# VH-VL binders against q9ybr6: the designs that were tried, part 43

Target 1, 148 residues: q9ybr6
Amino acid sequence: MSGSVLDEEAEKLMDYDYLLEKLYKKVPPKSGTSEYRIPEPQIIRIGSQTVIRNFREIAQALKRDPKLVARYLQKELATAASYEEESGQLILNVKVSRKVVNQFLQLFMKTYVRCPTCGSIDTKLLRQERAYMLKCEACGAEQPVKPI
Short names: E, the ipSAE of ESMFold2; O, the ipSAE of OpenDDE; V2, 0.75 times the mean of E and O plus 0.25 times the DockQ between their complexes.

## First folded at step 16 (VH-VL; framework fv_acasunlimab)

Design x02 (at its last look DockQ between E and O 0.60; V2 from the best seeds 0.77)
Fold by OpenDDE, look of step 16:
Structure x02 (fold): chain C 148 residues (1-148), chain A 120 residues (1-120), chain B 108 residues (1-108)
Amino acid sequence: as target 1 above (148 residues)
Amino acid sequence: EVQLLEPGGGLVQPGGSLRLSCEASGFTFRYYAMSWVRQAPGKGLEWVSGITGSGGYEFYADSVKDRFTISRDSSKNTLFLQMSSLRAEDTAVYYCAKDEDIAFIYFDYWGQGTLVTVSS
Amino acid sequence: SYVLTQPPSVSVAPGQTARITCEGSNIGSKDVHWYQQKPGQAPVLVVYDNSDRPSGLPERFSGSNSGNTATLTISRVEAGDEADYYCQVWDESSDHYVFGGGTKLTVL
């Protein structure tokens, strides 16, 4: 009778190891510093305003709604932002440098796009009442993030 | 004229806590990132922590992570550094530094610094 | 972590040119800033964005950055230039400000 329990435990351990191996195979290797780069913002200054000409493309690269990214920048830059759907441009009511815009876009990517577990950019941002949930489509990880 | 005043330094025992403040004037406080930089006696400059103008992002050096907390009160034009679990190696002059912009670019103004001594 | 390396000291005679180097991996792709610190004083910005000079700073102060080395150049060095000099960058990978170890400039 002792032999059967050991065999069952061994089978369970083998199943567990097999499941672990399958899980590890499904977890994309922690891609080091993801070479994924968002496009550099193309900025023009008009009076006291800053226009990001390729904002739609940037939002696409971030795999997020341009309006969401615009809201983010509005908050971080402490200014008003207006997204033009026709042109794909973002108008900021502040004079801001490309460096600053780029820094916040990079931070956006790190916070709201990149999976902190596996580094994948294949993620979804789910709105919850008091927070957002970043869900990774690659590894399945879920991470709460500050609301935008 | 930009002015950064740093009260709050002093002597504290190891394991103790201390809160530094930096009172800013001469610029629109909320539009600039702020940082704390420290300098141990006879040593070089070490960045400690930074916060964006809006306060949306806080960053910490590895040496102080989970022990220090940076914050700001825009209504008072004041930057704070809450220090806990202080160690002897935290002994330094702590400088409040104003960033050139709302994000992290470079420091265009520095306070005169306040001495924090951690000793038994 | 990103590291900036400076020589610990540089000596120069008055009227000569001092060059202080700051080495870092691919630092030429970054914006380097420089600070001067005199004894008992807070640091002061002397060069920013590799080569720009703050208002009020003498033209004797200049900066360059290429490859793996940034350089602060002080021409026609004066006794008053004796100080510690620090290079600095923002490292986007770690989201840290990084300082060099500092260089003591001695005017002989």
Scores: ipSAE 0.896, ipTM 0.951, lowest interface PAE 0.5, mean pLDDT 93
Fold by ESMFold2, look of step 16:
Structure x02 (fold): chain C 148 residues (1-148), chain A 120 residues (1-120), chain B 108 residues (1-108)
Amino acid sequence: as target 1 above (148 residues)
Amino acid sequence: EVQLLEPGGGLVQPGGSLRLSCEASGFTFRYYAMSWVRQAPGKGLEWVSGITGSGGYEFYADSVKDRFTISRDSSKNTLFLQMSSLRAEDTAVYYCAKDEDIAFIYFDYWGQGTLVTVSS
Amino acid sequence: SYVLTQPPSVSVAPGQTARITCEGSNIGSKDVHWYQQKPGQAPVLVVYDNSDRPSGLPERFSGSNSGNTATLTISRVEAGDEADYYCQVWDESSDHYVFGGGTKLTVL
């Protein structure tokens, strides 16, 4: 029972991205285009909560583990977030619009996924000591990024 | 009632610095994204800088990038703009603007503005 | 960088309809907001999300947005509508708010 479970899982799951890509290497997707678009969030707002029904699909489009993206949204929306792995849904303890969620997801793509040098989304997010590094697998560029 | 008050402003020499503040009341300040918008005499509106409610993102117009810094202090319900390396073209009325949400959607409330004049 | 283009001025007779355009590449995919500014005053919101009116605004103010053009429409124009009008979007590619250059509405 820990309030930092997402933090520890996010660090472990950054390595997991590489393992998933290794398994997926048989059918290389088109990479590097800024036309690669995130699926529109399917939002249900219930009471003081917001549920993103297609969150797993959104995380897949971002090429990141859903728990990492959930931790990011928890931070940027200043609210608790709970990812339900069985359903692939994210529950946010705040009532927010699809526009707000989409803005932060687009910022996630720009900050933690897209290579600023070549525009490729074929990238890895690596933890080195206290720093986070974005490494592009297409052009080899590396740069620091702010921690989640 | 939402109120945004920009005390300060004034005359500054080229190359000088000035910090603007915007004191907010009538809403939960820490939730909403905030921006600075300026208007040179006889000219149109120009967005200067914005900051998300959480403070996780700060954005700047190209014209002020690396010279201006936006910040917020939720304990004082205050938005700040630190201006450095001021130029004559920075002369404008500076408005504080409240966004309608934690991110950048549209401005639902504006302050009355404060004049900054950059002249020798 | 993303640019919004407005005509510098529009003249209209009292009681007629004013249409103020805001042109931008693929602006129809964006949410456009409109502000009215009278001399010496701060701007005020008059239309948001392309076509929605803030509480207390008369139905004479309306908006539309499709293709490369958004339009603010003011029907049955009154002398009190004389002001500068600005369109605005959030541009996700640059992470900037962008204003149009403004349109001075003159009621003759």
Scores: ipSAE 0.761, ipTM 0.899, lowest interface PAE 1.0, mean pLDDT 89
ESMFold2 (binder alone), look of step 16: mean pLDDT 92; pTM 0.946

Design x03 (at its last look DockQ between E and O 0.44; V2 from the best seeds 0.76)
Fold by OpenDDE, look of step 17:
Structure x03 (fold): chain C 148 residues (1-148), chain A 120 residues (1-120), chain B 108 residues (1-108)
Amino acid sequence: as target 1 above (148 residues)
Amino acid sequence: EVQLLEPGGGLVQPGGSLRLSCEASGFTFSRYAMSWVRQAPGKGLEWVSGITGSGGYEFYADSVKDRFTISRDSSKNTLFLQMSSLRAEDTAVYYCAKDEDIAFIYFDYWGQGTLVTVSS
Amino acid sequence: SYVLTQPPSVSVAPGQTARITCEGSNIGSKDVHWYQQKPGQAPVLVVYDNSDRPSGLPERFSGSNSGNTATLTISRVEAGDEADYYCQVWDESSDHYVFGGGTKLTVL
């Protein structure tokens, strides 16, 4: 089955990005924070778009709905984002680096997942009319956070 | 050509307030994070504050936290730094710096800087 | 807070190689950037992402980063290279840009 030229290009891009990811050193654990790490984003670039291949896994690690995380990235990157439920991928209508994506994902974790009181990741995000509330299941702390 | 112009510096008394502006041109302003970096006379560079391209995140150095406010107006391609409760140690040349991307990576362009002097 | 340490000064003769170090805990896992600042001027990016060079900069400027030390190397030093040099990183733990203290390069 002669894969379409698009499939070959996609495979080549996937291989290239995979190789690039292997070249990136593991980010050391942040000092003073739990060693909880989210997966590094696996990114492929197609034209003017950026695809996060393992976005579902990232969202799972963040313990949040992929659609919510997608909305967050859409807002922060000032671009359109489309989550594919079947593949678990996120398509961004912008060219963006792995480093940038990762930075925003880390910020998401700090803002919408990690308890600022005890540092626990066992938290729930509750949507209220005008705000979100981050509730910690470990220490019981509640904190308002900016809406996504 | 990327240009960053920083009007608004000047002399202010301790405890006073001052608003700096940075007018940006030559690039899509909203696509890039912006920062303020200052340099006291005869001293090194000190990062003051940064804001993401979308304005979703603001960060501050501990030395200016709760006193300074960074903001941006995309319609005017302008970066702002509202300074309050100014101290003598805030005396410095203030640079606006363009980040390489929408998040905080490195600064690829700098303004020429504006002098802020805090003195009685 | 994350700290970057640079020597306050480095002196080299023309035509020689200058090496400016930037020390930080596990800095080798970070992306280090370097700026040149001449007297009365704004800083200029000279090396980014450890070893990449902006367009227009001479090949004499190079960077490396490993372990606890990043190094800016300037080969075949010229009088025009006399300036202050600053290393910089983004610290994800504190969400701060961090600069080194700067190194004054003197060309003898």
Scores: ipSAE 0.891, ipTM 0.947, lowest interface PAE 0.5, mean pLDDT 93
Fold by ESMFold2, look of step 16:
Structure x03 (fold): chain C 148 residues (1-148), chain A 120 residues (1-120), chain B 108 residues (1-108)
Amino acid sequence: as target 1 above (148 residues)
Amino acid sequence: EVQLLEPGGGLVQPGGSLRLSCEASGFTFSRYAMSWVRQAPGKGLEWVSGITGSGGYEFYADSVKDRFTISRDSSKNTLFLQMSSLRAEDTAVYYCAKDEDIAFIYFDYWGQGTLVTVSS
Amino acid sequence: SYVLTQPPSVSVAPGQTARITCEGSNIGSKDVHWYQQKPGQAPVLVVYDNSDRPSGLPERFSGSNSGNTATLTISRVEAGDEADYYCQVWDESSDHYVFGGGTKLTVL
């Protein structure tokens, strides 16, 4: 009686410890990530144009050259884009909502900034011959990405 | 008038391939994202794949990833879905859906759908 | 991986108000869209951006979204409103559109 009760409790404890270890193995910790947010686009709609007044700050938060981000938006919005160095503003020759701009900026972050291996935004975009490489400074992973 | 026409469909064997097309008119095709949505007999709607207006991004539901390829040809105002490694579970009516903008917001227009049957 | 859950069916008497729910984790932070589908027909948009109506849709169709529940409300229900109704979001974390399972509205 005494021995059987203790053996059953020991067996249950071993089962719980095994299950906990298996859960931790199956759900790796989210390393090298944080809830990073880019600044909300400050948009003015003027006639058939859209002006992003805080574009330099957005590009800085994305850790990328504003001209590169501008070229990306020009491509994805299928419109001409003009970046003004003095003011840090971007002029898009299309009427576009903040929602659409934000979706493409989030896609830029996922495609050209965030490491697909560890989720860190501490990355660099390197041009190598005919390709771009995304190099993570946090985990060291490298991945080719499509050219802009 | 916005119009989406999905000719094609048909019977195909498991493991086979089929290409769906959707011809668009009544709007500037390259200015809008497009999607394929399917509905198995007696079931609900399932989003399959989407492509931005520029073609710069293509996304796929997990159930079709690496088997289906979405594409668009702006010179023909046509959306395509290349389906390969087809399974019985892919049997459905396939709808072409137009987004309201160049990115993924919501569908404002739908085609009438085309039936794809995967069986021996 | 984002899931939207709808009741399979809702029944309402003519002239009364139907409420069709769409449950999702933190759905109140998303833009919810609703589609009506009648038998043998393609879906038709009836509400977008949580609460906005397409041009030509009567004001008896309305929507709300807060917390974990979005709701399509159809006031003064008519027999012609009998259909399947689907909620939808774009989930930015997965880059997928997600539909709810659908709700059959019966008018009796």
Scores: ipSAE 0.836, ipTM 0.923, lowest interface PAE 0.7, mean pLDDT 89
ESMFold2 (binder alone), look of step 16: mean pLDDT 93; pTM 0.948
OpenDDE, look of step 16: ipSAE 0.884; ipTM 0.946
ESMFold2, look of step 17: ipSAE 0.834; ipTM 0.922
ESMFold2 (binder alone), look of step 17: mean pLDDT 93; pTM 0.948

Design x04 (at its last look DockQ between E and O 0.47; V2 from the best seeds 0.74)
Fold by OpenDDE, look of step 16:
Structure x04 (fold): chain C 148 residues (1-148), chain A 120 residues (1-120), chain B 108 residues (1-108)
Amino acid sequence: as target 1 above (148 residues)
Amino acid sequence: EVQLLEPGGGLVQPGGSLRLSCEASGFTFSYYAMSWVRQAPGKGLEWVSGITGSGGYEFYADSVKDRFTISRDSSKNTLFLQMSSLRAEDTAVYYCAKDEDIAFIYFDYWGQGTLVTVSS
Amino acid sequence: SYVLTQPPSVSVAPGQTARITCEGSNIGSKDVHWYQQKPGQAPVLVVYDNSDRPSGLPERFSGSNSGNTATLTISRVEAGDEADYYCQVWDLDSDHYVFGGGTKLTVL
């Protein structure tokens, strides 16, 4: 009777080890240098406004809703932002350089897209009441992130 | 005219704490990133910490990470650097530096600096 | 970490041209900025965005950036140009400001 319990525990341990091995195999190597790059923002200035022409493409590369990315930029740039669904452009009510826009987009990627555990960009943002949770589809890691 | 005033330097023992402040005037404070840059005696410039205009992002040099905290009060146009667990190697003139933009590009204005000496 | 390398010193006679280099991996793809620091003073921006000059700076100051080397050029050097010069970038990978080690310019 003692043999059966030990066998069951051994089987469970083997299953656990097997699952762990599978999990580790699915974890992409921690590539220190993110090979993934988002498109450079194409900026045009119109009066006191800055237009990101390829904003839809950038949002797609970030695997996030353009409206979410727009909200992020609005907050970080302390300005109003308007996403045009038809054109795929973002209009910012401020004069801002391409460099600055690009920097914040990169920070967005690092904060809200890239898994801090495995480096994967296959992640989802889950909205919680007071925070966002970044969930990695590759390694399963969950990290709280500041709300946008 | 842009002005950056840096009170708060002084002598502190190793392991001690010190809070630096930088009072800014002559520009819209909240629209610009701010940084602290230090210079040890006879040495070069070392970036210490930076904060975006909105305060949404804080960055630290590896040498001060988890020991220093940068913050800003827009209502007072003041930048802060809370330093803890101070070490002898933290001895330096600390400069408050204004970024050219809301993000981190380059420093167009510098304060005169304040000396922090960490010594037993 | 991203590293910027400067020569520790450069000497030039008055009226000649000084060139201070700043080396970094693929620095030509970055925007390089330069600061002048005189003894006992805070740094002052002298060149930004590789080659732009702040208002009030003499035309003698210029900058270039290509490949792995950025260069600050000071033409018709004057005694007043004697100072330490630092190159600087923002590194997007590490999210750090990076300074060169500084170059002492001596006017002979």
Scores: ipSAE 0.851, ipTM 0.927, lowest interface PAE 0.6, mean pLDDT 92
Fold by ESMFold2, look of step 16:
Structure x04 (fold): chain C 148 residues (1-148), chain A 120 residues (1-120), chain B 108 residues (1-108)
Amino acid sequence: as target 1 above (148 residues)
Amino acid sequence: EVQLLEPGGGLVQPGGSLRLSCEASGFTFSYYAMSWVRQAPGKGLEWVSGITGSGGYEFYADSVKDRFTISRDSSKNTLFLQMSSLRAEDTAVYYCAKDEDIAFIYFDYWGQGTLVTVSS
Amino acid sequence: SYVLTQPPSVSVAPGQTARITCEGSNIGSKDVHWYQQKPGQAPVLVVYDNSDRPSGLPERFSGSNSGNTATLTISRVEAGDEADYYCQVWDLDSDHYVFGGGTKLTVL
């Protein structure tokens, strides 16, 4: 419990696993896929509910209002969802795995964020006359998207 | 007991159309993602199409895209595959497959399959 | 477009261990599932999430996945294990399920 930051950091530098993590965090993935990295959902189970603890961070990475992303998940998971503004957490009234949540968040990215023309995530979602339009700020393309 | 029954199938000419059905029972149909998987005679398994539990996403193998349409009707606990512009290479046993969750993870239950033959 | 490659056949004597490989680029980062199919029957899940067994499957069925190779291992092989075996993943990039080509296990 001492809280000696320098002693703790020195011990971690000699830790083989810590050293490997430090090295590989500086090496980019070798894959050719230019996939935007959404933070991994931090899931906890509370009875029949699923809580995403870092939901605000996820919504920020998606560059969208957390309430919009919550409504999307409510629809795709066929369950009630409530966003806790104070904590930045999302509560889902269903038991779902991290893999299921991640799959739908990746689909949200592809559907409502990524420009289908140039692949840029520099986009905005506009609501016009009961329709949604995805406008790319990088290439100027505009595409209709299904409503949430 | 989970059951998936594919009563459809049959013989059709090239260029023709056919609709497959899969009647589900023994589970909450409206929650689970569903897929069609086919197997040509003497060949391996080929995923054809899938639909999420909510119906919000439909995906298709490249070989059938724009010719086949997957759909579901939760009031009837039924999965459908509308097949159009059929070709000889579409000849296969078509299986209905239940995913283990609302999204695409793996298949925990399969139907018995139904044969579709595309020949003149 | 993601491809899973399996050997067409594997032969093993009864009581021995069969190993069926499934090769794919960076498959170790994916969750691999395995299905058994006997002639005239629908496939049956035998391993999921790389190494987990469905309820009721014998401990003889196990799996592993690292690097570019996933492996289904069947210990103390019995004549009843003779079947075709398929590996499968969901590919997040293409939004497709992908099956390997299948491996016929022959018990000598």
Scores: ipSAE 0.823, ipTM 0.923, lowest interface PAE 0.7, mean pLDDT 88
ESMFold2 (binder alone), look of step 16: mean pLDDT 93; pTM 0.949

Design x05 (at its last look DockQ between E and O 0.61; V2 from the best seeds 0.78)
Fold by ESMFold2, look of step 16:
Structure x05 (fold): chain C 148 residues (1-148), chain A 120 residues (1-120), chain B 108 residues (1-108)
Amino acid sequence: as target 1 above (148 residues)
Amino acid sequence: EVQLLEPGGGLVQPGGSLRLSCEASGFTFSYYAMSWVRQAPGKGLEWVSGITGSGGYEFYADSVKDRFTISRDSSKNTLFLQMSSLRAEDTAVYYCAKDTDIAFIYFDYWGQGTLVTVSS
Amino acid sequence: SYVLTQPPSVSVAPGQTARITCEGSNIGSKDVHWYQQKPGQAPVLVVYDNSDRPSGLPERFSGSNSGNTATLTISRVEAGDEADYYCQVWDESSDHYVFGGGTKLTVL
């Protein structure tokens, strides 16, 4: 009996805290790539390779799985890419400048993150087979996107 | 040793089509981004279109978007520009330009250009 | 879209310094490249990354980029420097290369 009453009050308190967090969590503002800034890639070039030390932080800013962004860079840079899960670093089997990496990361934002209808970056990629759909959480639009 | 050769060009009627080619040698064609740049008679340089080394992105100036198509064939070391719905304002010398990297940084080599004239 | 503005012409006596400007909104945050074009010829790169010279260019060719203005500077101008000069950037917002309108350098 006593556990039942306390459990009900605890659930009410947890629900209140949940609602407060939801109410105080702001819906991300609508923004295009020019308004939302991706962290500057921290690049070290070692021999014939390029290491992006802050790759997890970059993927987080892109709101996407680091392994997906790594596959994208592997494709666009025509090279092997290895994501180190524990360190959050990406190793590219090519020497590339920060400018080149940043250019493709900005293109990733425009292609796989930003809603082409309203410009919001509050979006999700939906897997439906071997294809992707870009769903905008701000305006509800859904668009197919090219596979990675 | 780097060479970019743009054979072709010529006279085309308004509304017509023409394909330009640019044959590349002296470098690893498949790595580098490539562009087309045009220059109307007596006018300045205008970037027309570019393609990344992988071919993953193609970009177009607003003046030619939906009328021109850039493509590349790495087996032939050749860059192409398919021009359609041609207009008088498309009259220009068209240059093939090699980027210095797989993406768009700056051009280190240019072809000598080929003249396209759009006139009745 | 992004616009680069150059003066249409600049005239300089031999041995003097020519300065060719390229104006653009916040161009100082961009990498500016410069091309020389002589009549009937393809353009040739003369400055890249704001201030770097291609191999074989004399030190009298230099560049700078700050604020809203990039500048190509040609010291001790020679008759052979007479040409059209174009600035260029890659504009990430539009995913376009952009050229300035060009500046005709006349050596009198």
Scores: ipSAE 0.806, ipTM 0.915, lowest interface PAE 0.8, mean pLDDT 88
Fold by OpenDDE, look of step 16:
Structure x05 (fold): chain C 148 residues (1-148), chain A 120 residues (1-120), chain B 108 residues (1-108)
Amino acid sequence: as target 1 above (148 residues)
Amino acid sequence: EVQLLEPGGGLVQPGGSLRLSCEASGFTFSYYAMSWVRQAPGKGLEWVSGITGSGGYEFYADSVKDRFTISRDSSKNTLFLQMSSLRAEDTAVYYCAKDTDIAFIYFDYWGQGTLVTVSS
Amino acid sequence: SYVLTQPPSVSVAPGQTARITCEGSNIGSKDVHWYQQKPGQAPVLVVYDNSDRPSGLPERFSGSNSGNTATLTISRVEAGDEADYYCQVWDESSDHYVFGGGTKLTVL
C-alpha cells in the first residue's frame, strides 16, 4: 500500500517538473528588451489645438483601442481629447509638444501594454469595476494597473 | 515672477522622517511637472523624484525608492516630499525644480533649496 | 543606469573660450540641458535642448550635441562665469533625470 502513494507523489512531481519545464519553455527567453518602439507622433498645431495625425497607427502599435489611449492622454495632459474615427487623428484641446506626447505614449506602453514580468507586449487590458488588470498572454502574469 | 519656496528642512536623526514642501507661485502649478533635486555638501546635483503636472506619474531615484514619496496639492500650489527612513547619505540641500512642461523635459526654475541634515 | 561624464574642472583665462564636455552613450540622440551653479546659489538653466539659450543669457553661451558628446561653450569668458556647470538629460529607459558630475570652471 505504501508503494502507490510514493508513485502518485512521483507522478505529481514529474507532472510538476514537466509543467515547470513547459512553463520555462513557454517563457520566451528574455528576448533582449527589443525596445519595442511605437511610431513617433506626427503632430500638427492648429491654433490652441494639437493634432496627432497618425494616432490610429500609434494605437495599433500599442495594441489598444484608440479611445482608450485618447482617454489616457486626456487625463495626463489635463485636456479634452477627441478621436476622429474617420481620419484616425486625435485632437487635443491644448498646445503640446511632440516630446511631451511621446513621453506619455511611452509611459502608456510601459504601464498598460508591456508585461512587467516578461517584457512581452502581447498583453490584454481587462477592465474591472474599479481597476484595470494587465494580463500577459505570453507568461500569464496578471497585475493591477491604475484606472484610465 | 516664478517663485519656489522650500520650507521644511532641518536636523533629523537617522531612521527619522521629514516632510519637505515647496510653495509655487507665478505660474499655473498643475500644468508643470515638478521635481526634487538634492546636493550633498561639496557634491554634485542628484535628481531625487519627479511628478507629472497631473500627478499621474511619480518617479524616484533608486537611492530613495520606497523611502521617499513625492506628492502635490494643486489647490495649494504646493509640492511635497515625504522622507522616511532617513540616512546620513540623505544629508543635502534639497531643491524643488519646475519643469518647463507637464512632463519631464528640463528645469527652467529652481528654488533656493532647503538643508536637510541627518545626524545622530 | 544612464551615465553622464564631465571633466571635474576646466580652467580658462579671461577672454578665452571655455568648452565643457558631457559624455554619454549616444547622447547625440538625446536633448541635453545645462545648468550653471555659483557658490551658495541654486542652479540656473543656461542651455536647453542642446543649443537653445534662455532669454536673458548672453550669446556667449552656446551648446552642441553630437555622437557621444555634448558641449557647453562659453566664449569670451568673464570672471563672473566661474561656476559649476552640470549637464542633464531625461533617460526614457529608466524614467530618470540624469545629471553629469559637474565641472568647475575656473577663470584664471
Scores: ipSAE 0.879, ipTM 0.943, lowest interface PAE 0.5, mean pLDDT 93
ESMFold2 (binder alone), look of step 16: mean pLDDT 93; pTM 0.948

